# Ledger of designs, part 6: VHH binders against Sulfurtransferase TUM1 (TUM1)

Target 1, 304 residues: Sulfurtransferase TUM1 (TUM1), of Saccharomyces cerevisiae (q08686)
Amino acid sequence: MPLFDLISPKAFVKLVASEKVHRIVPVDATWYLPSWKLDNKVDFLTKPRIPNSIFFDIDAISDKKSPYPHMFPTKKVFDDAMSNLGVQKDDILVVYDRVGNFSSPRCAWTLGVMGHPKVYLLNNFNQYREFKYPLDSSKVAAFSPYPKSHYESSESFQDKEIVDYEEMFQLVKSGELAKKFNAFDARSLGRFEGTEPEPRSDIPSGHIPGTQPLPYGSLLDPETKTYPEAGEAIHATLEKALKDFHCTLDPSKPTICSCGTGVSGVIIKTALELAGVPNVRLYDGSWTEWVLKSGPEWIAENRD

## First folded at step 6 (VHH; framework vhh_6fv0_2)

Design z35S (from g5 with Y35S)
Fold by ESMFold2-Fast, scan of step 6:
Structure z35S (fold): chain B 304 residues (1-304), chain A 120 residues (1-120)
Amino acid sequence: as target 1 above (304 residues)
Amino acid sequence: QVQLQESGGGLVQPGGSLRLSCAASGFTFSDYWMSWVRQAPEKGLEWVSTISSGGDYTYYKDSVKGRFTVSRDNAKNTLYLQMNSLKPEDAAQYYCAAGFEDYWQLSEYRGQGTQVTVSS
């Protein structure tokens, strides 16, 4: 059973028209890199949204005690946030973001890991807008149109989905990461190679030893930013990306995805799962945690 | 909202020079790091150079170091790429983008680009 499923704009509109039992709640999970100087909260309140959307802030719905950005939330933080947004466990959640497929995969994954029963990732909001499907263009005062609920998550797939720092460090130190895993980094090739700066000025570029660069945009359509269809299309896209970036993928090995802070890593995780790759996990702390905890001796540059 | 307009491309012989410009509007240009990226025939988009918001830090793809110089004029909202000692391998459609490589992958935030051809 997958943690979430992709849904096209046309299929979403049909679902809204046909669903008579469960409430469908669209989730605007837009997050912007700080260097873009954009405000996701202002955009949710002032720009057109799918009607009846709630706003899911990945920076706010995070581990409050972690020094690293948007780390996976505790049960209490998650449940309190879902309750305040008015989410019920029998709601069908449909996640999107204004970039296309950037931060929405992270939100859909978080909802699924916390055991929400029915989650879709809209593939994608930009196409939804181009197809002229219904939008609410009003400026609103609140992040949710729903009354407060009593949401309580009962299952967590955290242990099966997340690689923590301790596990990652042992895999790197032992050489097992390179030998026994497919390990992919969703950041740009320049950031991976250490020739392009990180968005955070206090973080050096480079990569975790044993990882291979698989930039997240290489697994999406270059114009629409959508995931290719399951089957032949996603397989062709994945094979091309692996070839273009000189990566290997052994489906008999488990896979770990990473990025800067655990957001774009879910983009490639989703594409790999769509292509049928089993046992794909996310290193949640990603490059930012790795550098800050491990130190410069554990930074690789260029390809090995 | 974000508009980027590239210009200055053309046909040059190997060893020649070109200066590309990118006019930016719809955002506070002086707050953004800016990048040049290119797409050569039968290749994906590749990062070429980045300049910090104030112009104090510059970064280059290894193959263009010493030949290309990125600069900016925040008063004019314009980004520049001075290209010297051009090689056939530099022939590509050149685009400017706000931010790092993650940002330039958003097609809607890149201009149509400017074509650079290197041939006799």
Scores: ipSAE 0.000, ipTM 0.205, lowest interface PAE 14.9, mean pLDDT 87

Design z50E (from g5 with T50E)
Fold by ESMFold2-Fast, scan of step 6:
Formats: structure tokens, sequence, C-alpha cells
Structure z50E (fold): chain B 304 residues (1-304), chain A 120 residues (1-120)
């Protein structure tokens, strides 16, 4: 069973109109890069949202003991957050973000990893708006459409889905990452090669040894930023991206995705899974944790 | 304060060429992906082209591939769009936009634009 499924704007509107048994809860999971100088909570409260949306803040729903941004949350943090948002386990959650397909894959993946039974990723909110589907345009000081619930996650796919720092470091140190894995970095080629800066000024650019650059935009439609349809379209997109960025993908090897902080890495993870690639995991800490923990001898630039 | 200033538009006959420029100030130009977007009368904004912060990667709308070339000069804080074999369908107000990693839709920074008219 997949952790979540894609849903088109048209299919979502039809689902809302036809579903009479389960509550459908849209989830605004908008997160912005700090360099963009935007406020996702202000936007949730003051800009048009899908009616009855909750706001899922990946910075708030995170491992509180980690010094790294939005690391995968503990069960306690996750369950408390879902309870406070009023989510019930039989709700159908439909995740979106105002960028299109940027942070919403991370949220959908987090919900699925924590065992929420029915999760969709809207493909995508910008198309939903373009098609003039229903929006709540109210500007409010606070928005909590559901009463507090008692959410308790009972299953976790964390061990199957997440590569932690210890595992990643051993794979790099042994040389096994390059030999036994497909390892992809979703950041731009310039950040990967060390010629373009990271969004955080304290973080040098470069890449984890053994990784290949597969920028997340290369796996989305360049105009709409939607995922290509499963089948021929996604396969053609993946083939072109691998060729354009001189990457290899061996489907007999397991795959690890990474990025700056574990957000855009889920974009490419989702596209690879849509294309039928098995055993795809996320290195949650990604480049930021890698640089801060490993030291400069473990930073590669423009040659692998 | 971020500012983007487009220039180089004008009236051209079908099959003609124009070179658009966008002068950027108020931010570290070399840190940003740059975009060309356009808007025809009674139409929405349409993505045309984008270029990575270092200039190594370029992407184009299918209808302009082979005709348009995006480039940048980071020393001059300037973005360019070379438009060849112009068609009536290319007539629009052209804007440049600054963004990070492929998301022009989130750019709050667009210039005033430069008008491209293709005469029949």
Amino acid sequence: as target 1 above (304 residues)
Amino acid sequence: QVQLQESGGGLVQPGGSLRLSCAASGFTFSDYWMYWVRQAPEKGLEWVSEISSGGDYTYYKDSVKGRFTVSRDNAKNTLYLQMNSLKPEDAAQYYCAAGFEDYWQLSEYRGQGTQVTVSS
C-alpha cells in the first residue's frame, strides 16, 4: 500500500462532492525558504485557502530536541499536533501548498510515515486556483475549523522510510553509498557543485560524496509544477532528467534522496516512486545536518 | 530594496528578433534563479524561460524552444532574453522575476515589464 496517492484538482472537487462517510480535511502545508522572506502562517490566515483547511507547520511539527530544521517529529509531538488540529484517524487528508509541489510532499509523506490511513497529495494547488475551484477568501486572526480530537498514531514506517545521519555517514565512509545505492540530491546543480550559495549563509555549498544531482524542478512540469501522470509521462520526464544531469539509476539498487533540509528531497522521492522505483528513502537531515556534523573533509565539489 | 527593470521591447515584424534585458538591484543577483514571464492582453501570466543562478541550466516553454535563448551576466546584474523568429503569439508584456530554485510563482519581485508587439 502506498503512503499517499496523488489527486488532481478535478478529482479532489469530485471527491468533496461525493464523499458522504468520511470527513475530507484539506491540509495547507506551505513552507517557504527563509531567503524568500515570506510568512506561511500569515498567508494561511490572510490568503485564499481551500475551504475547511487546517495549517500544518513542518517547523512546528518537528523533533523538538534536534538543532536541525523540521526534522521528523516524535510520536508525541505528532500526536499532540494532530489532536490540537482536530484530525481524526478516519479523516481523508488532502495536502497542498501555495508554491504548488514544494513542501506539501514532505507533509503528505510525514502523515503516511506516521500511519495515517488515507492521505492524498493535491497535484497541485496552483492548478486548483487556475481552474477557479472553490476557495475560502476570508481574512482571519485565527482559524481552527475542527474541535480538538484525541489522535493516537499506532503504526510508523520511519525505519523503512528514513535514513539517519549514522547510517548515511557509514555508507559514505565505507564507499558503499556510491557502490550499492542510487543517491540523489534535489538541490540545484550549482549548490551541489559548490558554485552557488546555500539559502543559509552559515552553510557551505557542495555535496555528500556518492550523491548525484537531480534538481527537484527537473521532475515536475516546468510550467505548472505538477507531477507528470503515472506511466509514459513520468517515465519520459525521469529519463530526460537523468540524461540532462548525467545521472544513473539502477533499479536493482535501493535509492536515497536528500536536499538542503529534507523538504525538496521528498519531491524527487515522490516522482521516483510514481515512476515505479522501489525502496526509496529520505536522508532527513540532508545537507544541513551533514555539513554541521561531518566536517569539511566530507564535503565534495563539482567532481565525483 | 529589490528592483527589476526590463527593457528592449518594441514593435517587430513576424520572423524578426528582439533582445530583452533586465537590470537587477537590491539583492545578490548571483544567488537567484531568474525567470522570464509574459502576459498577453486578456490572458494570465505565462512562464517563458528560466536560468539557474550560475547560468549552467536553462529551461524553456515548449512553444519558444529553439527560438528564444535566456542568458545572464552576473558581473553586470543583468538577465537577457534573445528572441528570434518572433510570431504573433509571442506578443505580450514581458517581465523578469527573481526566485529561488525554480519557483517563479513565489517571486514577489517582478519589474514593470517591457512590451513586445508583433505586427501582422
Scores: ipSAE 0.045, ipTM 0.524, lowest interface PAE 6.7, mean pLDDT 88

Design z50S (from g5 with T50S)
Fold by ESMFold2-Fast, scan of step 6:
Structure z50S (fold): chain B 304 residues (1-304), chain A 120 residues (1-120)
Amino acid sequence: as target 1 above (304 residues)
Amino acid sequence: QVQLQESGGGLVQPGGSLRLSCAASGFTFSDYWMYWVRQAPEKGLEWVSSISSGGDYTYYKDSVKGRFTVSRDNAKNTLYLQMNSLKPEDAAQYYCAAGFEDYWQLSEYRGQGTQVTVSS
């Protein structure tokens, strides 16, 4: 099960109108791939946002001692960031991003892993805009809608949710990753196969041996980028994606998701969990950590 | 400045074929995903197809899959849409757009588009 719930734009608007006890805090968790040459901070300050949104900076709310991008934050970094943004533990957090369902699943997952009690993922902001729901169109130099708070996370599901490099390397080295796990890579097929470059010029393309390509858009509606959440729609979407990308999924095996740096891997992790797949973890370091820590002998270019 | 110029539209009978082109300038074409989007007279903007920066990955709207083929020539900075077995519901103004991965929603169309009319 995901550590958060999906909420439609219509249900979110109804929740805001009806909720009289808890503060509802929208969270703009927009993060862009470096190759897209966009600025998420500038967009938060200058483009329409859901009223009273805070900005969750995925790059800033990360392990400061890691050389890899936006690795899962320490308790101190997380708590300090939540306190600075004015978040309280009894707030209902509703996470969105300007791409649709790209980086917001990572933020919602991070909040859930750190034990925040009530987290929703908006499914999705682009539909919210299309339905003409309320936006704050002001352009500002700085935006801080809430007074600073004292946030203290009390529980962490980090050990249950995250695969570290050491575990991943042993699974690959032993051949157990391919034999005992469903291992999915959320990057595009060209990056997986080594025919298209990575966004970072110093990183080669290819994939971790034993992984299967399941591109991050393949489990979302191709037009709206929403998660299919009604009835059997998510199962049909998963079956189609597995067939289209020649992947297998054995529900009796544990699942590991990965991507470039641990952001888009949560997109497919969430879709798998919504489809009822149990024991889905994220390899947080993903492809970037893998190639920098391993060696060229551990880079695959052909599908097994 | 990014400039996209569509061409190749026209009038065709049901079951006929057309090939659309989009000439791109003002950016490194091979770094961008490209999209075809259409606006039908009685509906809003609809996504039709996406193609990855290297051309290895394509997506299609369900109603056009098997009939339309998107392709690109990165040496010529040109995007194509081959449309076969055209139906009256395919009649629309067709626009190309440049953007990021398979998220056409981050795109802005440029230029006037090219009109496709399917006559009875």
Scores: ipSAE 0.312, ipTM 0.671, lowest interface PAE 4.5, mean pLDDT 88

Design z50V (from g5 with T50V)
Fold by ESMFold2-Fast, scan of step 6:
Structure z50V (fold): chain B 304 residues (1-304), chain A 120 residues (1-120)
Amino acid sequence: as target 1 above (304 residues)
Amino acid sequence: QVQLQESGGGLVQPGGSLRLSCAASGFTFSDYWMYWVRQAPEKGLEWVSVISSGGDYTYYKDSVKGRFTVSRDNAKNTLYLQMNSLKPEDAAQYYCAAGFEDYWQLSEYRGQGTQVTVSS
């Protein structure tokens, strides 16, 4: 039950050809880890994009009062950003990113949480390029394909979708996280165990006590980085990933996903939901907020 | 200028062994995860193995697990793939790629490749 639907490149091209009533707006939601030393805005402006794409800047469309990276935006920040991008409530939004399925699930989830009626996640942009579907190859100084609109979100699923720091800290402190939840960390095993560095040099590696490592790539097709088809394929992928990373999943327990800053955690959240796992929430602040707020005594390291 | 140069491919009989090397230059090799990917004729690109930046973590495609071993030497900016018990289905053009955690397709540093043929 994700708050959005997946769409293949072929189905997207067919939708664009057949849709005569609603505007279809592709959304480039590319975001890169700081250690990658890449610029997502420069890439949107200078690299091929799906024609008529808008750029959804996850770092800019965030809670302005929070010191932590790209925390879930307030209604005002979100509505202002959608209005400035020219988005209308009756638009069909199709979200993608240049990594494949990395940051676009976070954007699609944010749009769905804010109540946008029709949201697709493109599964995925790399396959779209591979199949030679239409691209806009122009290099521009600025790109704004739509006139400013008046966007007003009317519903939010934030309370049902997001775990805040206070709830997470109490669950860890009480030991309830390990006992009553499935808690997954989408970062690599090395970052989880504290043996490889975080992309941000100012924070240590390790993990939140009570979490299990479920690296985000383990739930995607290893060659194409697409989500497996809903049903048997995604169930087989999930079962294999749980076994390979020695994780347990009890479907009678609620699930919390996390990662470095709340981006890749949505990758595994989406896969779990496609596999039929109920009650999956995101700890939005994830590892970065946890480390900066909790202090070193609340960092677990090593599994041996 | 960023460059990746693969070597060590060749013709081998089924059950044989080959050791591939990838020499990297023009970037800080020790900051990147390194990938071995392959492409057989008329097939898409297939990942084979990945090794973390420090070399502490390795992952393999199920079909090569137990037969292939990836390693790296950060002092020499070199990536290796030891291939044992080679099968006809392993015949492909092999590429190394610099990437990020779990994503090699972002890499603009894919090399020229080295051909592995398994027959006789």
Scores: ipSAE 0.126, ipTM 0.577, lowest interface PAE 5.4, mean pLDDT 88

Design z50Y (from g5 with T50Y)
Fold by ESMFold2-Fast, scan of step 6:
Structure z50Y (fold): chain B 304 residues (1-304), chain A 120 residues (1-120)
Amino acid sequence: as target 1 above (304 residues)
Amino acid sequence: QVQLQESGGGLVQPGGSLRLSCAASGFTFSDYWMYWVRQAPEKGLEWVSYISSGGDYTYYKDSVKGRFTVSRDNAKNTLYLQMNSLKPEDAAQYYCAAGFEDYWQLSEYRGQGTQVTVSS
């Protein structure tokens, strides 16, 4: 099960109308791939947002000592960021992004890993807009409408949820990643196979040996980009995606998800968890850390 | 200014064929995944087919697989959809859209559409 719950746009609107005890804080966690030539900060400040939203900058709320993009934040960085945004521990956080379900799963997962008690992932903002639910179209000058708080995270699931480079390298080197794990890469098939470029110009394409391509969009509804949570729909979606991309999933094995930089890997991690797959972890450094630390002999270009 | 212009729609009989074109301008066409999406009069938008930026990967909705072929000419900034064995349920307004990998965007990068009608 994921460390957060999905919430539909209709259920969210009802929650906002009925909740009188706890503050509900929508969280715009929009992050764009560099090749998309979009600015998430400008978009938060100038484009319509769910009323009373804060902006969660996944690039800023990261490990300040790591040279790799948006690596999982330290407790101090996280607590300082939540305090500066005015978040209180008893707030109900509802995470969304302007793409639909792209970077918001990463934010919701980060909040859950850091032990925030009540986190929802909006499924999704595109549907919220389509249903014409209330938006704040004003331009704002700050990333939060709330006064600074004193946020103190008390629990961390980091060790349970994250695979670091050292563990990943040993699994690849020993051949155990392919033998003992389901290892999925959420990047597009072309990036995985090395035929299409990475969004970062300094990074070659290809994949970590032992991983299987499971592109992040394959586990979402193709029309709405929502997680298909009605009845058995999530299981049917997973089965179809595995078949379409010639992947295997052995439920007796633990699972590791990866992507370019640890963002879209959470999309597929969430879908797998919603489908009932246990023991799903994220290789946070993903392809970017792998390439920069491991060298060219550890880049695969052919599918298994 | 970003502009997408669809053409090639029309009235055909069941079993007929049409070739749709989408002419793109105002952006670097070869950097974008391209999508064909459609909307029947009483229904929401649904994707039909999409193609990677280099053209190496093509994807189809199950209901059109084997009947439709998507292609692109990056030198001409043009996206195509070859539609064969057309069925009444294929009748819709067809749009092209520029997207982000396997996510399509409707806002700034969708054209005005071209209508496909299938009747005897």
Scores: ipSAE 0.292, ipTM 0.667, lowest interface PAE 4.7, mean pLDDT 89

Design z59F (from g5 with Y59F)
Fold by ESMFold2-Fast, scan of step 6:
Formats: structure tokens, sequence, C-alpha cells
Structure z59F (fold): chain B 304 residues (1-304), chain A 120 residues (1-120)
């Protein structure tokens, strides 16, 4: 079945009240764009969190050999991080972030790709707060309230879920990306077209040839940043977004999602999967790896 | 130094109109998404409207759709909110805020606000 499931705030509170066998571990996976000048670590330690939360540092739990931000972690890095946070294989993990649905989909997806059995994505923390559900408002000194564990991941869906640079470059070079794939870029239209700056000052804007702009907010409720419910609601939202951004989606073709650094691309990947789109993968390196590795001749601007 | 200065609030009767303005300085206004947010007495801060950096995309709280219109003039570094058919529940301190993308909750800068009062 899917790598993780969405859970509403009400359903989460009911789960906490009814679950007597497995630990429920909320996971704050907040990550901010560099331009926002915010500190996710300070926010976890000092701002209200769901009680008993751990902090999942997307930047730290990454491939240490890659020069690119928060690339998908090795088994060793992931297992060590889960062990240090006190996670056990039979824990029910419920992932959220303080933006709403920005970085938490990436964390939930990472946990699912590494084979964690029970993963939920909270839809979403901002609604949880608005509904006045329980919060721990204390300041804490550590990223986990749990004693260290011995976490050993046993299954990986990495090869099925991730497009690497070499595959992406060959698809672009051959023209097959545009011809045989639905390729979506979750960044804003202005960043895609090259008319708005990237959050990182050393990165030019523009897009990977063959991709279509499908901004991450377009598949979420504009006020609450929640995913629409499965069925008619998500289908209507997807149809509107495709029309508004002049995109096409052929369900018979495989789909690749991308963004700036592989975080917000999971937002649209999740919405597409909720809408029933099969064979959706993430280009993990996304725009940042693409421009730093490929060179300026492989940067497209404008759109037809 | 970054500054956002709201103006245009006042007292209006139900069904009336007001136009709010927000003058921005100290940053490249055209690079930022802009938001209108409000706070009524005894209530939390609530989102009202969003406009993208180029003005190409606008979003509205459901209760204000069709009544409020957000716009911007990048040459004048000014954000506007045209409010028509005002209701008592629209009474609040209105703030403009600047940030990135459509995530108003993470707005980097916020002004001092302008008061909107709706009474008969």
Amino acid sequence: as target 1 above (304 residues)
Amino acid sequence: QVQLQESGGGLVQPGGSLRLSCAASGFTFSDYWMYWVRQAPEKGLEWVSTISSGGDYTFYKDSVKGRFTVSRDNAKNTLYLQMNSLKPEDAAQYYCAAGFEDYWQLSEYRGQGTQVTVSS
C-alpha cells in the first residue's frame, strides 16, 4: 500500500486516546527556506509542540558525501539518527511541520522509503493548533524525550521512489522527459520562468527543460494549507491547478516531481498520489543540483 | 531598515467600503509576496488575502471572496486592499506582511496596522 497515510487532527487525537500497544511518536520535521531567516531548531526547543515530539532535522539526516542540501540519507546515517532520537521500529510516527504542509511530506516520505511500518502525515499542524488540541508549551533542551534506541531499517524503496541526476540528465538530453513523462516543478511560477529570485542568492532561477510548473501551494487549501480529501475534492483541486498553470497530466505516463532542493517536490508528489496518479517519483537533487552540476546551457527560461 | 505602514482604516456602516494601503520601504518590494492579515478583539491573527510578487496570483479567505480585492503597485512599493460590502465580523486591526511564496504564517515583516470598525 502507500508509504504513509494522511491523518486529520481529530483522527490523530482519537488515535492517541485509543492506542494502548504501540508508542505514538509525533515528529516535528519543520524546515525553512534560507530566505525566511527562521531557525527550525530554536523553534522546536522553544515553541509549543505536540506532546512527546522528536525533532527530525532534514538537513542533518542526509547523505554526508553529497555537496547538495539534504540529499536522501544512507542507511547508516538514517539508522544512527533514528537510534539517537529513540525511535523504535514498532512506533507509530506522526509527522508534522510548523508551516503546515511544507517539509513534513519530505520527512514522512523518507521514513516510508526507509521502510518504517507505520507512518502518518498530519494534515496539518496549523489546524491542530486552531482546534485547540493538546500542546506542550515548555522549553526543552533536547531534540527527543526518549532514551536512545537500536533502530535498524530492514527495507528500502529508494530505487523505486528516487530519480538521480544521471537518469534526469539523460531524460533531458534525449528529449524523453518532455515526450514520455509528466515532469512537474513545485516552485513558484516566477522562479520557474526566471522572473523571481531563488531563496539562495548563488542559485539562478529558471527550470529544467521538459518540466511544467505546478506550484506546491496550488494543490493545498490556500488558507489552511491542508490537502483536500481523497476523491472528488482532490480531483477538483488538481484539475483547477493544471488549468491555472497551463499544465498537462497524462496518467498513462510516469511522473517526476522536483522543486528547489527536493523538499517541496514531495508536497505535489503526495497530492498527485492522493488523486490516484501512479508511478510518481522525486528528483531528489532538484533545481539546486541541476544548475550546479549541469551548467547554464541546461537552464530553460520562459514557458510556451 | 524595513518598514510597512498601513493606512485607510476607519469607521464604516455595514455595507460600506474602505480601501487600505500599505507603503513598503527598506527592501525590494517586487521580490516579496504580500499578505493582508487581521486581528479582532479577543481573537487570534487570521489570514485575509495573499498576492504574489508579480501580482499574477491572488488568494482570499472564503468569507471575504467577492467582497475584497487585493492589488499591488510595484512601481510605488504599495499594497492595497479594496473592501466592499463590509460586515460587522470584518471589524479588526488590519496588517500587511511580507514573505515568500503563499505561506503567510511565515511572513518576515509585519506593519503596525490600521483599525477597521464596522458599526451602525
Scores: ipSAE 0.017, ipTM 0.479, lowest interface PAE 7.4, mean pLDDT 88

Design z59W (from g5 with Y59W)
Fold by ESMFold2-Fast, scan of step 6:
Structure z59W (fold): chain B 304 residues (1-304), chain A 120 residues (1-120)
Amino acid sequence: as target 1 above (304 residues)
Amino acid sequence: QVQLQESGGGLVQPGGSLRLSCAASGFTFSDYWMYWVRQAPEKGLEWVSTISSGGDYTWYKDSVKGRFTVSRDNAKNTLYLQMNSLKPEDAAQYYCAAGFEDYWQLSEYRGQGTQVTVSS
């Protein structure tokens, strides 16, 4: 069952024109790597946005007790954040980011896992801008144009969607990860193999034993960074990416996606689900948690 | 501030060659994937090529495969595009861009560009 659906820029504009019952709330979920030296909050406040957007801060809406960045939020943190942004449960949320399809899949997934009834992922904001669809170019002083609400999330899909460190460690230690799972790493091949550095200088490159490299860009259109959802295009894209990176995928086995910190892992998770792959979960802590908790004996290098 | 300065463009006959350069400053060049993108008159921005941070992995637009080669020199903070067998449809303003992995669409990381003209 999908936690959210993709929506094209054209379909989104038509939805806004035709929807007369439910409020449509665009969600700017832009997150930048710290090394990019960009400010997502300043960009939301000062740069053109889809009219009536709220800003969803992935770093702030996170588990406050975890030492790892933007780990999946508790119910209380999530509910408080949605209430403060003025979100109501009958709102139709349409998630986007200024990079294209980078951090917005993580936000859409988080909203869906927390049980929000209607969530779309815009495929994508850069195409929306290219097609000259309406933008609000004003500078704003707040992260939401809506009055505070009383949001209470329903039953969570967290247990079905998230692999924690303990489960991941036991799968690696037993050898079951390689035998019984399709395990994919969305980072670049060089980071996976240990030949390129991680964006964070305090962590080594390499990969979790039993994982296969499936770089997140390989499942997106190389020009537009959209998910190729027309007809059989996503199946052809997945088949090509698996071949190009020498990966295997057995749809009868459950799948686990990972990346650096749990953001880009949702990009490949979404593409796999769009292609019809069932039982796809995210290792939320991903490479950063793995290396900080595990010793060097649990770091694989090269591609053997 | 990230600064990117493209050079090496010019007028060339069909079948000719050009080597574009992009000098980067204001960031740790070796940590970033780099991109070549182009814009022809009356057309939008078009992705041409990607190179990983260490230079080990490269990707190309289908229409330029086998003709263009992207490379980088991390010691010089410089990105290159070797263009061979140039065709009239390759005529465009060429830009370099910096991003994370395959994300070239951060327009504020784009330089002023270098013009490539292909005519007889």
Scores: ipSAE 0.040, ipTM 0.491, lowest interface PAE 6.9, mean pLDDT 88

